VH-VL binders against q0atu2. Designs and how they scored, part 268

Target 1, 119 residues: q0atu2
Amino acid sequence: MLDKKARIRTSREYRNVFEKGKRLSGRFLIIYYVENALDNNRFGFITNKKIGMAVIRNRIKRQLRAIVREYQGQVKNKHDIVLVARAGIGKSSFEGMEKDYIAIMKKAGLFARNANKID
Key: E = the ipSAE of ESMFold2; O = the ipSAE of OpenDDE; V2 = 0.75 times the mean of E and O plus 0.25 times the DockQ between their complexes.

## First folded at step 12 (VH-VL)

Design ya10 (framework fv_dusigitumab; at its last look DockQ between E and O 0.57; V2 from the best seeds 0.76)
Fold by OpenDDE, look of step 12:
Structure ya10 (fold): chain C 119 residues (1-119), chain A 122 residues (1-122), chain B 111 residues (1-111)
Amino acid sequence: as target 1 above (119 residues)
Amino acid sequence: QVQLVQSGAEVKKPGASVKVSCKASGYTFTEYDINWVRQATGQGLEWMGWMNPDSGNTGYAQKFQGRVTMTRNTSISTAYMELSSLRSEDTAVYYCARDVGYDSGEFYFDYWGQGTTVTVSS
Amino acid sequence: QSVLTQPPSVSAAPGQKVTISCSGSSSNIGYNYVSWYQQLPGTAPKLLIYDNNKRPSGIPDRFSGSKSGTSATLGITGLQTGDEADYYCGTWDSSLSAGYVFGGGTKLTVL
């Protein structure tokens, strides 16, 4: 589980990201991202009913959190980032979601090299 | 079979705009970004930017910010690149290329158009 | 001028092996996978290598790629006359100005 400090938790925080942030769409994900005034990044996750039943939505959310945790150290600091799952994500593999996330984050310029990445 | 077919050669005057088209076939147009790369005569490849056909999102190289516009018409699986305020240095062959970044998390171009020659001369 | 640095030219006789280097930095080659493109005279570029060392379908195993640190290398064994072309390395640059970058290109001449 993501650290509480790394989570967008309030409606106000989400609203701020949606209103002031940039939007970028991948194949399975849409990200909204905006700079924050903190010393850490915060992540939010949205899985709408179009994704499927609650069980599916919760699974997707867990998977997305796992992906975000995996690459958290590579994300440029001081950003609030909201991940919105797209309708087709329910049929995607974990690997597919991961690759999509990476691609989006790179396109957004939010990924930065760190010592933990192995190529 | 994946194909990218570009529009024909263009001759423009300085200050004018050029719009090159790239029609895609053989795959789902909206699932892959289209990138544009140009090459001046005798020179190397220069990346211009990417366009997501599904969302219309774009990312341009800093060099072309403010002058380039990448769009698409999904109904005919066609991508467009418009370059404005043309100058002689913009004379080049312009390529569209399919990006498979969403499939791998790494960006590379697996299919290319045949290229469109754009000549800017007074 | 190019973000990635390649030798301007290399040459070898048929049957020999050649290598083409591609040097970058931590924000591009150091962080992202490298791709190689072959451009025959008067034609569009063709994907030759992706993900550092993978070959697309139809590319013979004479072509190989490797990456170490902030540098990449294209290897061509059993050189053929048909291999005479320009070769470009490319990769994503994860700097503040995120985007794709190419090397300056290497002209391969088969003697």
Scores: ipSAE 0.896, ipTM 0.950, lowest interface PAE 0.5, mean pLDDT 95
Fold by ESMFold2, look of step 12:
Structure ya10 (fold): chain C 119 residues (1-119), chain A 122 residues (1-122), chain B 111 residues (1-111)
Amino acid sequence: as target 1 above (119 residues)
Amino acid sequence: QVQLVQSGAEVKKPGASVKVSCKASGYTFTEYDINWVRQATGQGLEWMGWMNPDSGNTGYAQKFQGRVTMTRNTSISTAYMELSSLRSEDTAVYYCARDVGYDSGEFYFDYWGQGTTVTVSS
Amino acid sequence: QSVLTQPPSVSAAPGQKVTISCSGSSSNIGYNYVSWYQQLPGTAPKLLIYDNNKRPSGIPDRFSGSKSGTSATLGITGLQTGDEADYYCGTWDSSLSAGYVFGGGTKLTVL
């Protein structure tokens, strides 16, 4: 799991990302991202009922959190990032979600070697 | 059978624009990003940018920002690259290529168009 | 101009072996997997190696790839005259100006 300070928690914080942020779509995920005024990143996760029943949505959310946690050290700091599961994500495997996330984050320019050393 | 078929050769004057098309077949067009790569005569490959056909999202190489626009028409499985304010140094063969990033998390181009020669001359 | 450095040319006799180097940095080759492309005269590039060392279907095993640190190597054994082509390495660059980068290309001549 992500640390408490690395989570987007309030409706206002989510709304800021959706309204002010950039949006990139992959095969299974959409990310919204915006610079924040903190020294760290924050992540939010959205799965809606169109994706499936609650057990499916909870599994997907847990898998996405695990993926984000694995790669969080490679993400450029000072960003609020919301991952939105697309309707087709239920057809994906954990590996498929992971590859999608990696691709989107690279194309967004949010993955960088040494991103947190020199700013 | 995956194919990318590009539009024909173009001759343009400096200051004009060119729009190259790339028609995809043999796969679901919206599932893979299209990249554009150019190659001047006797020179190497130069990446220009990527375009996601599903969303229309793009990412352009810094050198081309402000001059390049990459678009698509999903109903005919066709990607487009438009380069404006042409100069003589834009004379090159322009390729479209399919990237497999969403399959692998790593980027490489598994299928390429045949290339479109664009000549910019006075 | 290229972000990744390759020798401009290499040559060897039929049946022999060559290697083609590709030198980059921590943000590209060091961070991401490398692919290689073959461009026969007058044709579009073709994928030759992906994920550092994997071959697409139809590429013979005399083509091989490897990566160490910030460098990659394409190996070609049992050289044939049909291998005369330009060879390019490529990878994603995960720097602050993220994008795809190619090597400058290496012309292989089979003498």
Scores: ipSAE 0.745, ipTM 0.896, lowest interface PAE 1.1, mean pLDDT 91
ESMFold2 (binder alone), look of step 12: mean pLDDT 93; pTM 0.951

Design ya2 (framework fv_dusigitumab; at its last look DockQ between E and O 0.67; V2 from the best seeds 0.00; counts 0 for: pae O 8.0 > 2)
Fold by ESMFold2, look of step 12:
Structure ya2 (fold): chain C 119 residues (1-119), chain A 122 residues (1-122), chain B 111 residues (1-111)
Amino acid sequence: as target 1 above (119 residues)
Amino acid sequence: QVQLVQSGAEVKKPGASVKVSCKASGYTFTSYDINWVRQATGQGLEWMGWMNPDSGDTGYAQKFQGRVTMTRNTSISTAYMELSSLRSEDTAVYYCARDVGYDSGEFPFDYWGQGTTVTVSS
Amino acid sequence: QSVLTQPPSVSAAPGQKVTISCSGSSSNIGSNYVSWYQQLPGTAPKLLIYDNNKRPSGIPDRFSGSKSGTSATLGITGLQTGDEADYYCGTWDSSLSAGYVFGGGTKLTVL
């Protein structure tokens, strides 16, 4: 799991990302992101009822947290990043969500060179 | 049977703009990004940017930022690239290409249009 | 002066083997998978190799790819006159101005 310091916690912090940040869409995910004034990244996760039943939404949230944790060493620092699950994500595999995340993070310019997965 | 069919050749004067179209068929147009790549006569390939047909999101190469606009019309499965303030150095063949990044996390361009020749001369 | 460096030309006789190098940096080849494109004279580029070493359907196995560190190599064995083309490497660059980059191209001449 992400540490407490790496989590977006308040409604005001979430609103700042949505109002001031940039948005990029993938197939299963939308990311919103903005530079922060900290020395670290913070992540937020949104799943809504359009995804499906609560057990499905909770599973998706856990899977997204695992993906973010796996790649966090590659993420360019000083960003607040909110991952929003799209309605179709419930039919994706873990690998499908992972590939989608990698693609949109690269296109957003949020992955740094020489990070955790060189080669 | 993925196919990308581009609009015909264009001749333009310096300072004008050009808009090239790319009609997709044989796949779900909104599921894959379209990239634009150009090639001046006798030269190499130069990437210009990507466009997500579902959202309309774009990312442009820094060299073209401010002069290029990439759009689409999803009802006819067509992508567009518009380049403004044309110079003689913009004389090139312009290609559209599909990337499969959402399936792979990497960006091979697996299908290309036939190319559109744009000539800029005074 | 492309971001990725390729030799401008290479030549060999029919039936021989040739390799084409592509040299980059940690922000591109070092961090991202490499693709190779073939451009026959007067035609659009065609994907030849993706994910460093994989072939799309319809590409014969005499075409191969590899990557080591910040360099990639395209290999062609059993060279045929129909292989005369320009060959380009390409990859994502994760630097400050993130985007896709190509090598300068290599003209292969058979004979």
Scores: ipSAE 0.619, ipTM 0.888, lowest interface PAE 1.9, mean pLDDT 91
Fold by OpenDDE, look of step 12:
Structure ya2 (fold): chain C 119 residues (1-119), chain A 122 residues (1-122), chain B 111 residues (1-111)
Amino acid sequence: as target 1 above (119 residues)
Amino acid sequence: QVQLVQSGAEVKKPGASVKVSCKASGYTFTSYDINWVRQATGQGLEWMGWMNPDSGDTGYAQKFQGRVTMTRNTSISTAYMELSSLRSEDTAVYYCARDVGYDSGEFPFDYWGQGTTVTVSS
Amino acid sequence: QSVLTQPPSVSAAPGQKVTISCSGSSSNIGSNYVSWYQQLPGTAPKLLIYDNNKRPSGIPDRFSGSKSGTSATLGITGLQTGDEADYYCGTWDSSLSAGYVFGGGTKLTVL
């Protein structure tokens, strides 16, 4: 599980990311990202009912958190990043989600220069 | 069969703009990013940018920022690359290329258009 | 001039093996999968290798790719006259706002 410091928690924080952040769409994910004034990154996760039942949504959130945690050390610091799960993610494999996350984060330029891809 | 068919050769004067089209077929247009790569005569490949046909999101090489615009018309599965303020150095063959997609962790270009020759001369 | 460095040219006789090197940095090859493209004279580039060492369908197994550290290598065994072409390595670069970068290209001549 992500550290409390690494999580977007409040509606205000989410709104700030949506209003001031940049948006980038992947196959299974849409990310909203904006620089923050902190010394760490914070991540938010949104899974709406279009994805499926609550059990599915919770699974997706758990998987996304695992992915984010795995690559957390490679993400450029001082960013608030919200991951919005797209409807198709419920049918994707964990590997597919991971690849999509990596791809979209790369295109967003959010991986640090010294980031090493985990194969 | 996946195909990318580009518009015909262009001859432009310095300072003008050129808009090259790339019509995709044989696959879901909105599912794969389109990249643009150019190649001057006898020179290497130069990446210009990417465009996501679904969202319209783009990423341009710094060299072309402010001068290039990548768009798409999803109804006809066509991507466009417009380059403005043309100069002689922009004379090259311009290619559109499809990313392999999100099935891999990277975006290699698995299908290419036939290329569009753009000549900039006074 | 190119972010990725390739030898300008390589040559070998039919049936022999050739290797083409591609050197980069930690922000590109060091962090991202490498692809190789073949460009026959007067044609558009063709994807030859992706994800460092994977071959698209239709690419014979005499083409191989490898990556180590910040360098990548394309291997071609059983060289054929039809292999005479320009070869480019490419990858994404995290230091260039997620820009794609190509090598300078290598001209392969079959003697």
Scores: ipSAE 0.014, ipTM 0.657, lowest interface PAE 8.0, mean pLDDT 89
ESMFold2 (binder alone), look of step 12: mean pLDDT 92; pTM 0.945

Design ya3 (framework fv_dusigitumab; at its last look DockQ between E and O 0.88; V2 from the best seeds 0.78)
Fold by ESMFold2, look of step 12:
Structure ya3 (fold): chain C 119 residues (1-119), chain A 122 residues (1-122), chain B 111 residues (1-111)
Amino acid sequence: as target 1 above (119 residues)
Amino acid sequence: QVQLVQSGAEVKKPGASVKVSCKASGYTFTSYDINWVRQATGQGLEWMGWMNPDSGDTGYAQKFQGRVTMTRNTSISTAYMELSSLRSEDTAVYYCARDVGYDTGEFYFDYWGQGTTVTVSS
Amino acid sequence: QSVLTQPPSVSAAPGQKVTISCSGSSSNIGSNYVSWYQQLPGTAPKLLIYDNNKRPSGIPDRFSGSKSGTSATLGITGLQTGDEADYYCGTWDSSLSAGYVFGGGTKLTVL
């Protein structure tokens, strides 16, 4: 699990990212991201009811949290980042979500400069 | 049978704009980004930017920010690159290319269009 | 000037081996996988190597790729006249202006 300090928790915090942040879409994910005033990153996760039943949405959230945790050491600090699952994500594999995440994070410029490659 | 078929050669005057099309077939157009790459005569490849056909999102190389627009029409599986305020140094062959980044997490171009020659002369 | 540095040309006789270097930095080759493209005269580039060292179907195993630190190398053994082409390395650059970058290209001549 992500550390408590690395979570976006309040409606106000989420709203700030959506209103002030940049947006990029991948195949299965949309990310919204904005610089924060902290010394660390914070992550939020949103699954819409259009994705499916609660059991499916909860599985997707768990998988996305695991992916974020795996790559968090490569992410530029001082960002609030919200991952929004797209409707088609329920048909994706864990690996498919992972590759999508890597691609959109690279395109957003959110991986640290001079970072080692992801596997 | 993935194909990227580009529009024909164009001759333009300085200050004009050009819009090159790239029609995709043999795959789901919205599943892969289209990138644009140009090559002046006798010169190397120069990346111009990427465009996500599903969302319409783009990322442009700094050199072209403000002069390039990449768009698409998903109903006809066609990507477009428009370059404005043309100068003689924009004379080049322009390629569209498919990147597999969302499947692989790595950026490389597995299929390329045939190229479109754009000549800018007075 | 390209972000990735390649020698402008290399040459060797049929049957021999050549290598083509591609030098970059920690923000590109050092942190991302490298691909190589072959461009025969008058044609579009073609993917030759991806993920540093993998070949697409139809590319013979006499083409090889490797990466060490911030440098990548394309190896070609058993040179044939049909290998005369321009060769480009390419990769993602993760610096502040994130984007794709190519080497300047290497013209291979088979004597």
Scores: ipSAE 0.599, ipTM 0.879, lowest interface PAE 1.9, mean pLDDT 91
Fold by OpenDDE, look of step 12:
Structure ya3 (fold): chain C 119 residues (1-119), chain A 122 residues (1-122), chain B 111 residues (1-111)
Amino acid sequence: as target 1 above (119 residues)
Amino acid sequence: QVQLVQSGAEVKKPGASVKVSCKASGYTFTSYDINWVRQATGQGLEWMGWMNPDSGDTGYAQKFQGRVTMTRNTSISTAYMELSSLRSEDTAVYYCARDVGYDTGEFYFDYWGQGTTVTVSS
Amino acid sequence: QSVLTQPPSVSAAPGQKVTISCSGSSSNIGSNYVSWYQQLPGTAPKLLIYDNNKRPSGIPDRFSGSKSGTSATLGITGLQTGDEADYYCGTWDSSLSAGYVFGGGTKLTVL
């Protein structure tokens, strides 16, 4: 599980990301990202009913948290990042989600400049 | 069979704009980003940017920021690259290319268009 | 001028082995997989190697790729006249201005 300090927790925090952040879409994910005034990154996760039943949404959320945690050290600091699961994500594999996340984060320029890829 | 077919050669004057098209077939157009790469005569490959045909999102090389616009028409599986304020230095062959980033998390171009020659001269 | 550095040219006789180097930095080759492209005269580039050392279908095993640190190498064994072409390395750059970057290209001449 992500550290408490690495989580977007309040509606206000989410709203700030959506209103002031940039948006990029991947195949299975949409990310909203904005700089924060902290020394660490914070992540938020949204899985709406379009994804499917609650059990599916919860599974997806767990998977996304796992992915984010794995690559957390490669993300540029001082960002609030919200991951929104797209409707098709329920049909994707974990690896598919991971690759999509990596691609989006790279295109967003959010991976650290000197960070090595984790294989 | 995946194919990218580009529009024909263009001759433009300095200051004008050029819009090159790239029609995709043989795969789901919206599932892969289209990139544009140009090559001046006798020179190397130069990456210009990417465009997500599904969302319309784009990312341009800094060199072309403010001068390039990448768009798409999903109904005909066609990507477009428009370059404005043309200069003689923009004379080059322009390629569209499909990348597999969303599949692999790595970016490389597995299919290329045949190229479009753009000549900028007074 | 290119972010990735390649030798401008290499040459060898048929049947011999050649290597083409590609040097970058921690933000590109050091952090991302390298791809290689072959461009025959008057044609569009063709994917030759991806993920450092993988070959697409149709690419013979005479072509190989490797990566170490911030450098990559393309190897061609059993050189054939048909291999005469320009070769480009490429990869994603994770710097502030994220994007794809190419090497300057290497002209391979078969003697």
Scores: ipSAE 0.900, ipTM 0.952, lowest interface PAE 0.5, mean pLDDT 95
ESMFold2 (binder alone), look of step 12: mean pLDDT 93; pTM 0.952

Design ya4 (framework fv_dusigitumab; at its last look DockQ between E and O 0.71; V2 from the best seeds 0.77)
Fold by OpenDDE, look of step 12:
Structure ya4 (fold): chain C 119 residues (1-119), chain A 122 residues (1-122), chain B 111 residues (1-111)
Amino acid sequence: as target 1 above (119 residues)
Amino acid sequence: QVQLVQSGAEVKKPGASVKVSCKASGYTFTSYDINWVRQATGQGLEWMGWMNPDSDNTGYAQKFQGRVTMTRNTSISTAYMELSSLRSEDTAVYYCARDVGYDSGEFYFDYWGQGTTVTVSS
Amino acid sequence: QSVLTQPPSVSAAPGQKVTISCSGSSSNIGSNYVSWYQQLPGTAPKLLIYDNNKRPSGIPDRFSGSKSGTSATLGITGLQTGDEADYYCGTWDSSLSAGYVFGGGTKLTVL
C-alpha cells in the first residue's frame, strides 16, 4: 500500500487538484496533476459508479494503487496526482492499465529524467 | 488495413497559415494518438507533437509552441495540423503518424501518412 | 543538433553486415524504449524496430535492434541493395519538455 503521506485524503485536497491542476486523458485513465508544497508526492484514486459495481471499483482501485506504487519512485517530486478511472477500465487487463498509466504519465512529463519502464 | 491519407501539397507565403489534414481508416480513430513529424528537404525527421483524438488533448514540441494547433474531427476520422506564421524554414514534408503508446506504454509510430509537401516562399 | 546522435552515413557491400549506432542520454534512450525507422528514397518513414529489438510484421530477421545504457544499435545482416535508405532512431524524452525525439539519421549506401 501507499504510505499515508503519499495519499490525497481530504475533499479539500482533491478539490485543489481538480481546480488548480492540469488534466490529461489516457485510454483508461484520466489524471489530474498539480504541484504541491510538500516534499513528497500524493496520489488520489477515483472510481465512480460508471466503472461498475463496488467490487469492481475496489478491484480497480487496488490495481491502480499497485501500479502507482510500482512507479512511485520515478515520479517527479512535489506533485498531487489524482487518477480517475474511465468507464472502459473494468474490461482492461492489469497490464493494459499499467501501460496506459505509463503512457499518460510520460506525456504529462511527470516521470523523472531517469525513470525506466519496469519490465 | 490501417491507412493514413494526407491532404495535397500546399504553397504558402511567409506569415500565412497552413492546415494539413490526415484521414485515418482501418482502425478505431479515437483509440490512438496522432503525431505530426516534418522533414525539410535533405534533412532529418523532426517531431512536432501529439494529439489524442478522443480527448482532444495535445502536446507540442517547444519549438512549435504558439504556432502549431493539432485538432481532429472524429466524425470523419480526420486529424489536422495547422501551422501559423509560416517561415521559409517551415518548408518541409509533413507527416502524420499513428502512435501506439497507450498499447505498449512506449511511444513509436507504426503507420505513417504519405506526407504533405508545404512550401513557404515569397 | 538532433537530440539523438547517429553517424551521418554507413556503407557496405551486399551480403555484409552493418551497424548503425544511436547515442542519447539518461532522459531519453536511458529511460525509454528505442524505435527505428527506415525511409526509402522519396517515401514516408517505415517502422523497422520497436521496443529496442522487436520487429513488426513483414520486417525480416536480417534487421535487429539492441539497447544498452544510453545507446542503441541497429544491425542489418545480409545487406541487400534494397536496404539502401535513411535510418532513424527515435524514442521518448522524459526531460522537462517531454516529447518524442529522433536521431539525425544515417544514410546507408550499398556498394
Scores: ipSAE 0.881, ipTM 0.946, lowest interface PAE 0.6, mean pLDDT 95
Fold by ESMFold2, look of step 12:
Structure ya4 (fold): chain C 119 residues (1-119), chain A 122 residues (1-122), chain B 111 residues (1-111)
Amino acid sequence: as target 1 above (119 residues)
Amino acid sequence: QVQLVQSGAEVKKPGASVKVSCKASGYTFTSYDINWVRQATGQGLEWMGWMNPDSDNTGYAQKFQGRVTMTRNTSISTAYMELSSLRSEDTAVYYCARDVGYDSGEFYFDYWGQGTTVTVSS
Amino acid sequence: QSVLTQPPSVSAAPGQKVTISCSGSSSNIGSNYVSWYQQLPGTAPKLLIYDNNKRPSGIPDRFSGSKSGTSATLGITGLQTGDEADYYCGTWDSSLSAGYVFGGGTKLTVL
């Protein structure tokens, strides 16, 4: 998929999600989400300095992007979604982050059928 | 060690409201969602909704939209379910249950409260 | 009717085997792991099986679970009189009314 158009880019776009959207907290992630006026979804990622050095924060962002990409085709359209990494996410495995994301997205009602990849 | 202890039985008249409490102990209350499930006499289990104690977000079954409110007080590790405009068919045992979705990616209820009997009559 | 369909009752003699079916759809059993709950008379439900086929600590291996397509099955071998209970399947449903769903329940009688 072409992830460039699926990004939340500006401070105004992020602010809209935080101010108008719903929040749901999992083990390692918090999501904020709101309907948008587009035909597609957009994703944003936030890792603050308390998580660790820049190399650690960049690794977490790459892992979260990979998780989002894995399930992107199953996310209901027309939503802006910001993933906020919680303190302690650096101690999670990739699988732990993935399970957390799946549960959060199901509870938020943002997954279509066949959302998980487990056989 | 994990416990969910619910408030006592209630007898209500049609049109009234009931608020059932569920006090959690033995785990970090804000880390797991509390769900509410009811069971009328001789009937099956009926899921009512979930409540996220950390974000204070909820998801209600369509049948209860507009009549149910699920809340919590994190300082005393207690969840609440309030059902309004009661009818005789709301007579049931109401359970709170902890789900482990954020640990597993799949939902199931590993600990249940003892149940609260609500009787709606007259 | 319940979203997940179970037989209302099943019975078998002590020592025998029984299976309890749970039939759903692509938005629930077809897409999500299934759990089973045991409810002994006068008690709250108890988790019996999770993630289709896993047992919590303290549940003996004569209880088993499986899933195929949009159906799930609870198997109980070596039946004991203490197994008389109501059994419920449950899973997440990802449809427009996203939420948790239970089967209608199955009363097991050990004769």
Scores: ipSAE 0.697, ipTM 0.885, lowest interface PAE 1.3, mean pLDDT 90
ESMFold2 (binder alone), look of step 12: mean pLDDT 93; pTM 0.951

